VH-VL binders against p40593. Designs and how they scored, part 2

Target 1, 148 residues: p40593
Amino acid sequence: MIHPLIQRLTTTLGYPLLDADGLDRQVRTQPFSVLFFAGDPQRFPEALDVAVILPELVKAFPQLAPALIAGADEARLQGRYGFSVWPSLVFLAGERYLGCLSRVLDWGEYLERIPAILAGENEDLPRIPVLSPESGTPSCSPMETSES

## First folded at step 13 (VH-VL)

Design v4
Fold by ESMFold2, fold request of step 16:
Structure v4 (fold): chain C 148 residues (1-148), chain A 120 residues (1-120), chain B 112 residues (1-112)
Amino acid sequence: as target 1 above (148 residues)
Amino acid sequence: EVQLVESGGGLVKPGGSLRLSCAASGFTFSSYYMSWVRQTPEKRLEWVAEISGSGGSWYFPDSVKGRFTISRDNAKNSLYLQMNSLRAEDTAVYYCAKDFWSGKYYFDYWGQGTTVTVSS
Amino acid sequence: DIVMTQTPLSLSVTPGQPASISCKSSQSLLWSDGKTYLNWYLQKPGQSPQLLIYEVSNRFSGVPDRFSGSGSGTDFTLKISRVEAEDVGVYYCMQSIQWPYTFGGGTKVEIK
């Protein structure tokens, strides 16, 4: 079952819930997309924070076409984009992967990082990668020195 | 054998509403996207709505956005089109169509159609 | 929206002779998966449309081999090698590469 805060994105706000075929059609139609990989909110409770924030991100960056990824296809599509941390926001230009932002960030970080991602230059903060042995890919989220 | 049977067409005044139904059989209904396609009196074909197999995603061209709603009941193998705020240009024969299966993007089977006439 | 333009608008053919229908799209229908999303439909008199050809050149199940499709990019052709009486109707091309899906205006094929 989908948590009510995530469910409102599709039912109230009209964000598509995409399987792999739906994603193919979205990338053919939308110049920019932000894909929300929520995972299981019981395992990844920050997904609820991202679900609350995502509509405000779309308001701030109205060129982004938001969509949720259906849980049955998350593993298949996760391998396609190479992230290993949930929740994640994946950014595309058409079908081209631009970058991702994992976990929840503060508002100022979104305002700094999203424009760089959309311009095709990702200004990452220094970080220590969080890797899955099966994927070997770095985390989409930076580590901040002010938090250490 | 795939069968699609539309119903619910009729005469309606501008600004009115109609609900179309499509009864499906002969395939695993919930595995396929479904579409509504209309044919105008001038014989133009226009795609007007699409819905995912689960019913969780739907898509419309600009000409009907905000006026039409598509839904499905997978337990009843039924597809629906709710048409509100009807206009004269919505006059058409409405077909339900079996849409794509993963990686195959075409309408392989169409119903017989149901006629909607919007006239004062 | 992708505009699909068919020529001719109508075609009168002596039985047993070939017919050729052209369809041109305003944008390429080739996607990065290597597939080209151009389909052909026939609507016989009094019937609903039926699929003839998908992905440019693949005949749908039950479609006779006298129907063939070809083309690439933006330019496509449907050929009927020997027109029979049952081939009378309106032929439509259709792109399924992106929303909104769009159809050509149709080509009416008649028997003389």
Scores: ipSAE 0.042, ipTM 0.662, lowest interface PAE 7.0, mean pLDDT 85
Fold by ESMFold2, fold request of step 16:
Parts: structure tokens; sequence; C-alpha cells
Structure v4 (fold): chain C 148 residues (1-148), chain A 120 residues (1-120), chain B 112 residues (1-112)
């Protein structure tokens, strides 16, 4: 029932598949995390491209602990983080939200944006979610100048 | 009232495979996380796998990642551990354990255990 | 991985006397939710481990009140106010603050 490219991440590479309780343990365990919100690959085919790329991103940024988000929990957990488009990669320092990257980017764009996210150059957002239609979220979208 | 009964242990050679089963009763099985915990011949306790109540989320320590898989069948009230590429250090008594989730992480009920011996 | 160190390795106690077991973790078990994720188990001879104490000091259902837990941060203690013959076995502390969950090496309690 799960696409083989995404299944490879959990079964072959051993990435944890997290629900809300698992996410709580991940953030307690890992100094930095990258969370993959794949969505349904039938609805969001770019998720398959991100699934292929994610292991290479982890090689390039070895401080990142990768994990997948269980599909049944994605909508609930999305409310903690500032993204609105699937697929998304969400970056954390412990339990602190650092930023996100949505859809698939070219390699150069990952190399540019991930270090900035890890350095903490995001807009200030509340740590505890508060419903605020005026609060800004960090841009998760691909850069206009780096389309591929 | 809570009962957990493990089965499927035995003697295997290094590189072999075994599938352990745990039959659960006396509680709403699908509501609880379940774990496998092993006890080595030296009496050390090691957590080796955890699975969510739905069976959709699972977790492993690095020592068994890629070799073990955990699953459950909530219609049969059964928990499983598939162990592949077994090594001598996997020799242990394997316990099925009931997790208690509500921000409290501990194993409140354990089965009797099933023995896995990996030797040539 | 969080290392859990128990002392003593073994303990011989005259019946009716108190016993104390120390457990130290390599890092704090206090999380930002205000809870401390330290648990104690007893494995009696020939039996499976059984939960005694959860979250430092809470006795599990059916555990006698002669068992008490205390401590904070990285230093924890299990006390038995009056050791009885049924208390013999191996005691384990366990942290559940993060993966992998880890156990102490065990403390064997015997009566003299």
Amino acid sequence: as target 1 above (148 residues)
Amino acid sequence: EVQLVESGGGLVKPGGSLRLSCAASGFTFSSYYMSWVRQTPEKRLEWVAEISGSGGSWYFPDSVKGRFTISRDNAKNSLYLQMNSLRAEDTAVYYCAKDFWSGKYYFDYWGQGTTVTVSS
Amino acid sequence: DIVMTQTPLSLSVTPGQPASISCKSSQSLLWSDGKTYLNWYLQKPGQSPQLLIYEVSNRFSGVPDRFSGSGSGTDFTLKISRVEAEDVGVYYCMQSIQWPYTFGGGTKVEIK
C-alpha cells in the first residue's frame, strides 16, 4: 500500500516512521531532524523525487536525522509547522522548528537553502501553535530563480 | 487479566531467520503500542522494537535496523517480530511487552518470553 | 545512547533491614514537559520483569508501599524500607526519555 521508493526509506534505510508520539521521541533523541511529509504519491508525485533525493541530502548534511511522517498523522502534525504544500521537508533543532522546503528543488537550491535553515535564519514564529492568520511562515517554496 | 504469550523461538544458525509471535488478550489490543524487549544470557535488558496501536508506525534501535521488522494483526490480537540475518549476539529471551501511552513511556505487562539461540 | 549505571552490582540484606539502589544516567532525564523519564523494574527468579516505579516515584498498581523512588536530573534511588524474602531478584532502572530506551546493568538483591 505504500510506494516502493518511499517504503525503501523505512524498510531498507531504517528511517523511522513517526506519528505524533514518535515525533516527540525523535525530537528528544536527535539534535537536528529532517521530517519528510510525503503525502499520497498518487496526489503528490513529486514526493517520489524527494524520496530518491533525501538519502543524498542526509549524506551531504550528516547532522540531520531523517524520519518519515505517518500518512494518517500528516494533517495533524502539519499544524505544528509552517508548510501548506506536499511534499515537504521540515527541519528541526530538537523540538524547535527551523524551516521547511516544499516540493522538489534542484540540487543547488538544497545546498544553498539548507545551511541557511540550519543556521537559524528563519522568521520568528511561536513555538507553541497559536491560531494567527497574520503570522508569517518561512517560505518553503522553491526559489523563482532556481526552477528545474 | 492481561495476557501475552510469545512463541516461535528456537535454534538457528547465523544468517538465518525466525518469526516470533505474541498472542494478546485481556485488553483492547489496538489501543496500545507494543514492544519487543530481549534479555541476553548475561541478563542485560535491551529494547529492540516498538509499534504503534494501528501498526502504521514502528521504531528500532541501530543494532537491529534493517534486519528486524515488527508488525501486528489487530484482528487476531497478534504481534510479530521478523528477525533476519541473525547473529550470535541476537541470542536472548524475547519478551512481548505492552506499552502505556499517554506521555508515560514504560512497559507495564510482559509475556513469559521465548528463547532464541543463534549458534553454529 | 544514554548510559544507565547502577550501584551496587549486588546487595545482601538481613530480612527486615532497608536497602537502597542507586541509578545514574549519563544525561538528564528531565524533559521540557516537566516529567522525568526514569522507571524501575524487578525480575524475580524465574519470572519476567515487572514494573515497580514509573516516572521516578510513582508506584505501579499492586506494588507495596515499602518501595519508594526518588531523585532528579541524573541521580536516582530506589529504596526498600524493610526487605522481605519476596523482594529477592534483579532490579533494573530504565530511561524512556529517548530512543533507544536503555536499562541499567541490574542490581541483584539477596537476603542473608
Scores: ipSAE 0.245, ipTM 0.711, lowest interface PAE 4.7, mean pLDDT 86
Fold by OpenDDE, fold request of step 16:
Structure v4 (fold): chain C 148 residues (1-148), chain A 120 residues (1-120), chain B 112 residues (1-112)
Amino acid sequence: as target 1 above (148 residues)
Amino acid sequence: EVQLVESGGGLVKPGGSLRLSCAASGFTFSSYYMSWVRQTPEKRLEWVAEISGSGGSWYFPDSVKGRFTISRDNAKNSLYLQMNSLRAEDTAVYYCAKDFWSGKYYFDYWGQGTTVTVSS
Amino acid sequence: DIVMTQTPLSLSVTPGQPASISCKSSQSLLWSDGKTYLNWYLQKPGQSPQLLIYEVSNRFSGVPDRFSGSGSGTDFTLKISRVEAEDVGVYYCMQSIQWPYTFGGGTKVEIK
């Protein structure tokens, strides 16, 4: 059963509830999206706080189109965006991943971090360590053939 | 053959509520997105609601957000539209429409429609 | 919302003559998957809308070959090569690229 605070986002505020196919239409529809991955609020109580905060974020950032991810599709879509912490807000520019904000943050942190995410200044894009191929130059130490 | 049969239309006062039903047959109902599309007295077509095959996903236009809910009972091959806080501009013939599958979001089949009239 | 504009509003055609209906979208209906999400419907008198053409040019099952769709981006055309009495009705274009799905205002086709 969806918690009433989370359900209110879709039923009262009219936020779309998205599965994978709905997400494809969302990204075609909206220049910017904020996707709410609530998870299980029994496991992640902070999901309820984020459910309360999200409408205020949308007021502060009216360019963001909010959506709730359907619970059956959360795991699949989590794999697409690569976040590991619940709940998460995933930010998109059309189809392009911009970043995520996981757990509940202070209001000031949202106001600071969201503009940077929307600007594409994702500091927190894990720098995939370019594994510089360590050119293991095999130090062929020339065996000094001691001519004795 | 695909069949869609709408019911539940009628006369309602502004601020009233109505529940529409659509009985589906001739296809695997749970495999398809379903939509409601209305046609105004001026013959304009307006998309009203969409629901996923499982019923776990849905979307509404701003014109009906917070007033309408869409649901389905796949065991009964039935689609529903609960309409609350009805307005005069909600007066229309309401069609049940089947989405085309395979990542295409156009309607391949429509019901005969049910008429909703919102009047004082 | 994407605005769909159809022209003409009405068309009176002699049987056996061709007809052409224009549909313009306020933005491109081409998506990154290479598909163009423009569809055509016919509503015959006293009937529900029926699918004619999907994705610009694909005839739906049972649609006669006298119907053809063309266009790209924002400009689309439905053609009827030889109008028959059964082709009488209101034609609608629809975009399905994004929510909300939106329809043209319709074009009424009548026989002279």
Scores: ipSAE 0.432, ipTM 0.809, lowest interface PAE 1.5, mean pLDDT 90
Fold by OpenDDE, look of step 13:
Structure v4 (fold): chain C 148 residues (1-148), chain A 120 residues (1-120), chain B 112 residues (1-112)
Amino acid sequence: as target 1 above (148 residues)
Amino acid sequence: EVQLVESGGGLVKPGGSLRLSCAASGFTFSSYYMSWVRQTPEKRLEWVAEISGSGGSWYFPDSVKGRFTISRDNAKNSLYLQMNSLRAEDTAVYYCAKDFWSGKYYFDYWGQGTTVTVSS
Amino acid sequence: DIVMTQTPLSLSVTPGQPASISCKSSQSLLWSDGKTYLNWYLQKPGQSPQLLIYEVSNRFSGVPDRFSGSGSGTDFTLKISRVEAEDVGVYYCMQSIQWPYTFGGGTKVEIK
């Protein structure tokens, strides 16, 4: 059963709930996204604090389109972004990964870190290489069998 | 043949609630995103809600966030729109629309619509 | 939100003559996948909207060849080479590159 504070994000505030297909649609349609990976609030009680903080962050940063990740897809989608700590807020510019903020932070820390994340100043985040289509298929030049 | 049949429209007072239904046939319902699109009395088209094939994802525009919910029953080939806290500006013909394919984001088939009137 | 602007608001056409409808978007509808997310719908009198053109220029199944779509970026055109009586209705452009999806205000096509 989804905890009422987490459920409020989708049912009362109207945040999108995203599965894998929903995420692909989100990143194509929103300039900036903040994805909430809540996890199990029984295992990660800080998820409830983040669920309360997230609406205030969205007010402070109105360019962010918030979304909740569906619990059934959390593990799969975690693998895409490489965070290991729950809960996590994942920041995207379209399909581009910008960064993440894990656990609950102080309000001042969110206000300090989010602008830097949105500016793309986190150089140290592994840019998932956008596979440029320029990986030319090596033309297997047929070896000319020299008939000697 | 693809068929979409909306129902549940009617007259409601401001602040009231209404539930719309759409019965789908002629395609694998669970494989497609479904949307609600409304047409105002001025004939403007407005996207209202979207839900994934599994029902695991949904979207709302800011105009209806916190007031509307979308759901589906794939076993019944049915789409639903629960509308709460209705306003005069929600007066429209509501259409059920099928997405063509995941990732193309256009509607290939529409129902005949159901009329919702919000009036004091 | 992306604003979709259609012109003209109405068009009265003699049967057999061509018609042209413009649609402009406030932002580019070209995505990084090389696709342009502009679609055209026709709503005939007393009917629901029906898909005509998807992704700028692709005719939907059963759409006559007299309908053609063109354009790029922010400027799009729907053309009817020879208007028939069955083409009467309101035409809408739609963008689907950015959520929320948005429609043009419509263009009413009538026969003279």
Scores: ipSAE 0.333, ipTM 0.790, lowest interface PAE 1.6, mean pLDDT 90
Fold by OpenDDE, fold request of step 16:
Structure v4 (fold): chain C 148 residues (1-148), chain A 120 residues (1-120), chain B 112 residues (1-112)
Amino acid sequence: as target 1 above (148 residues)
Amino acid sequence: EVQLVESGGGLVKPGGSLRLSCAASGFTFSSYYMSWVRQTPEKRLEWVAEISGSGGSWYFPDSVKGRFTISRDNAKNSLYLQMNSLRAEDTAVYYCAKDFWSGKYYFDYWGQGTTVTVSS
Amino acid sequence: DIVMTQTPLSLSVTPGQPASISCKSSQSLLWSDGKTYLNWYLQKPGQSPQLLIYEVSNRFSGVPDRFSGSGSGTDFTLKISRVEAEDVGVYYCMQSIQWPYTFGGGTKVEIK
């Protein structure tokens, strides 16, 4: 069950909840994104603090389009961006990875670090290829040719 | 044959709430994204909401963010749109649309629609 | 948001004559995967919209060969080689490259 503070981001504030395919559309849609990888708030209590801070960050940096990563896709998408600490805010310019801020930070640290991340000082960060949605090959169940 | 049947439309006052339902048949419902698309009285088509096959992902346009929620019950082959804080501009025929999940994201089938009227 | 502009607003066609509808997008609908995310729908009188063409030029299942789509980038065309009485309705272009998905204002096709 998603914690109410995290659920509020999607239900009340209207932040998208993204799977892998949703992320591909997010990066097509938004010049800049901040992706919230909350993790399990029982394991990572700081996720609740970040869930409260994120709307204020979006007000401070209105160019950032916020999104929540769906829990089922967190592990897969974590592998794409290479962060190891939870929770994490992942910053993108379109498809381009800009950086990550993990755990809860002081407000002053967010205000200092986010402009530098958005300025693209990490030009050398590899463009993470948007995974083309695997064509869900219709599972052609092999017709069991019952050789009668 | 793919069938989509919308229900739950009606007359509601501004600030009111309404829940739409769509019953799906003729395809593996859980394997496809589903959307709601509305048509205004002026015949403009507007995308309203999308939800993933599992129901674990969704997206809204700014026009309905924070007011509408989308959900599905794959065991019942049903799609839902909960509409809160309804406005006059939400008056439309609401269609359930099957999204073609091949990375193309186009609607291959539409229901007959259900009418929502928001008026004082 | 991507603005979709259709022309003309209405078209009156003699049966058996060709028809052409233009759709312009405010930005390119070509993605890095090489796909162009433009679709065409027909709404017949008293019916829901139905898919005609997807990804610029692909006819949906059951769509007659008299329908064809063309274009690239921001400029697209739907053609009907020989208009039939059953082709009466409102045609809409749609982009699906990004959220929100947006539709053209529609083109009404009538028979003379």
Scores: ipSAE 0.428, ipTM 0.810, lowest interface PAE 1.5, mean pLDDT 90

Design v4
Fold by ESMFold2, fold request of step 16:
Structure v4 (fold): chain C 148 residues (1-148), chain A 120 residues (1-120), chain B 112 residues (1-112)
Amino acid sequence: as target 1 above (148 residues)
Amino acid sequence: EVQLVESGGGLVKPGGSLRLSCAASGFTFSSYYMSWVRQTPEKRLEWVAEISGSGGSWYFPDSVKGRFTISRDNAKNSLYLQMNSLRAEDTAVYYCAKDFWSGKYYFDYWGQGTTVTVSS
Amino acid sequence: DIVMTQTPLSLSVTPGQPASISCKSSQSLLWSDGKTYLNWYLQKPGQSPQLLIYEVSNRFSGVPDRFSGSGSGTDFTLKISRVEAEDVGVYYCMQSIQWPYTFGGGTKVEIK
């Protein structure tokens, strides 16, 4: 049921798989977190690309504590962070929401946008909708978010 | 009445492995986080693993991360701790402990413990 | 990791006299939800630990009212108003605000 590339994040790399109670524990322990909302890879195949990229992002930004969100809790937590497109990476300082990045981005864009998110320099413009396979819903991604 | 019964302890050489089991009864097992807590020969208590009610989330301190695995079988009301690459410092009595409901993080019931000795 | 420091390490108490155990944490145990994640356990001789007090001052089911907890921030106290023979054992404080959960080193209470 869980794709092997996503499963390796928890089983091999030791990233926590969080439900809502686990997220409460994470934000108390970690100064900065990056939360991976993978969704269903059959519906959101870019989740596999983000699963490959996430360990490299953590190496580049070692202050970030990575975690995956359990599929059963994604809908409950999604509304808190204002994204509607999977996959998404959500960035927190303690329990405070800093911003998110949806879909897959170019490496250079991660290196540019993540420091801005961590510094509190988030996008000030309204988010634009990015269509999902099921419906057109708003996302974290601003204009021109196509990534390889 | 809540009951937690541990088993699977014993003597093992450094680098060896053991699997501990905990049989649970008297509560809806799948609704609760479960933990393993160990007590060293010096009587210090150390939390060593936690697992969510569904079994989908788990947590370890750095001292055992990568060596211990926690799992549960909710159909059998059973909690497990797989301990690999054991070291002398892992010698302890291992307790199965029931966490409380969401938002309350304390161990309200403990088992009787099972002893693990790691010695050459 | 949050360090939990208990004092004293040992108490010898005449039956019927009060006892007081201190627990200090290396950082505040108060979280933004308004709760303070400090708990107390008793391990009687030959037994497993049992919960006495949760969230600083709440007695767990079946715990006698001679046990009381107090404190805030980083400083906490467990009091036994009149020590009885059944109260002997090792008392532990425990923080559950964050992973790893950590315990104090224990305070042994004996009857003299």
Scores: ipSAE 0.111, ipTM 0.668, lowest interface PAE 5.9, mean pLDDT 85

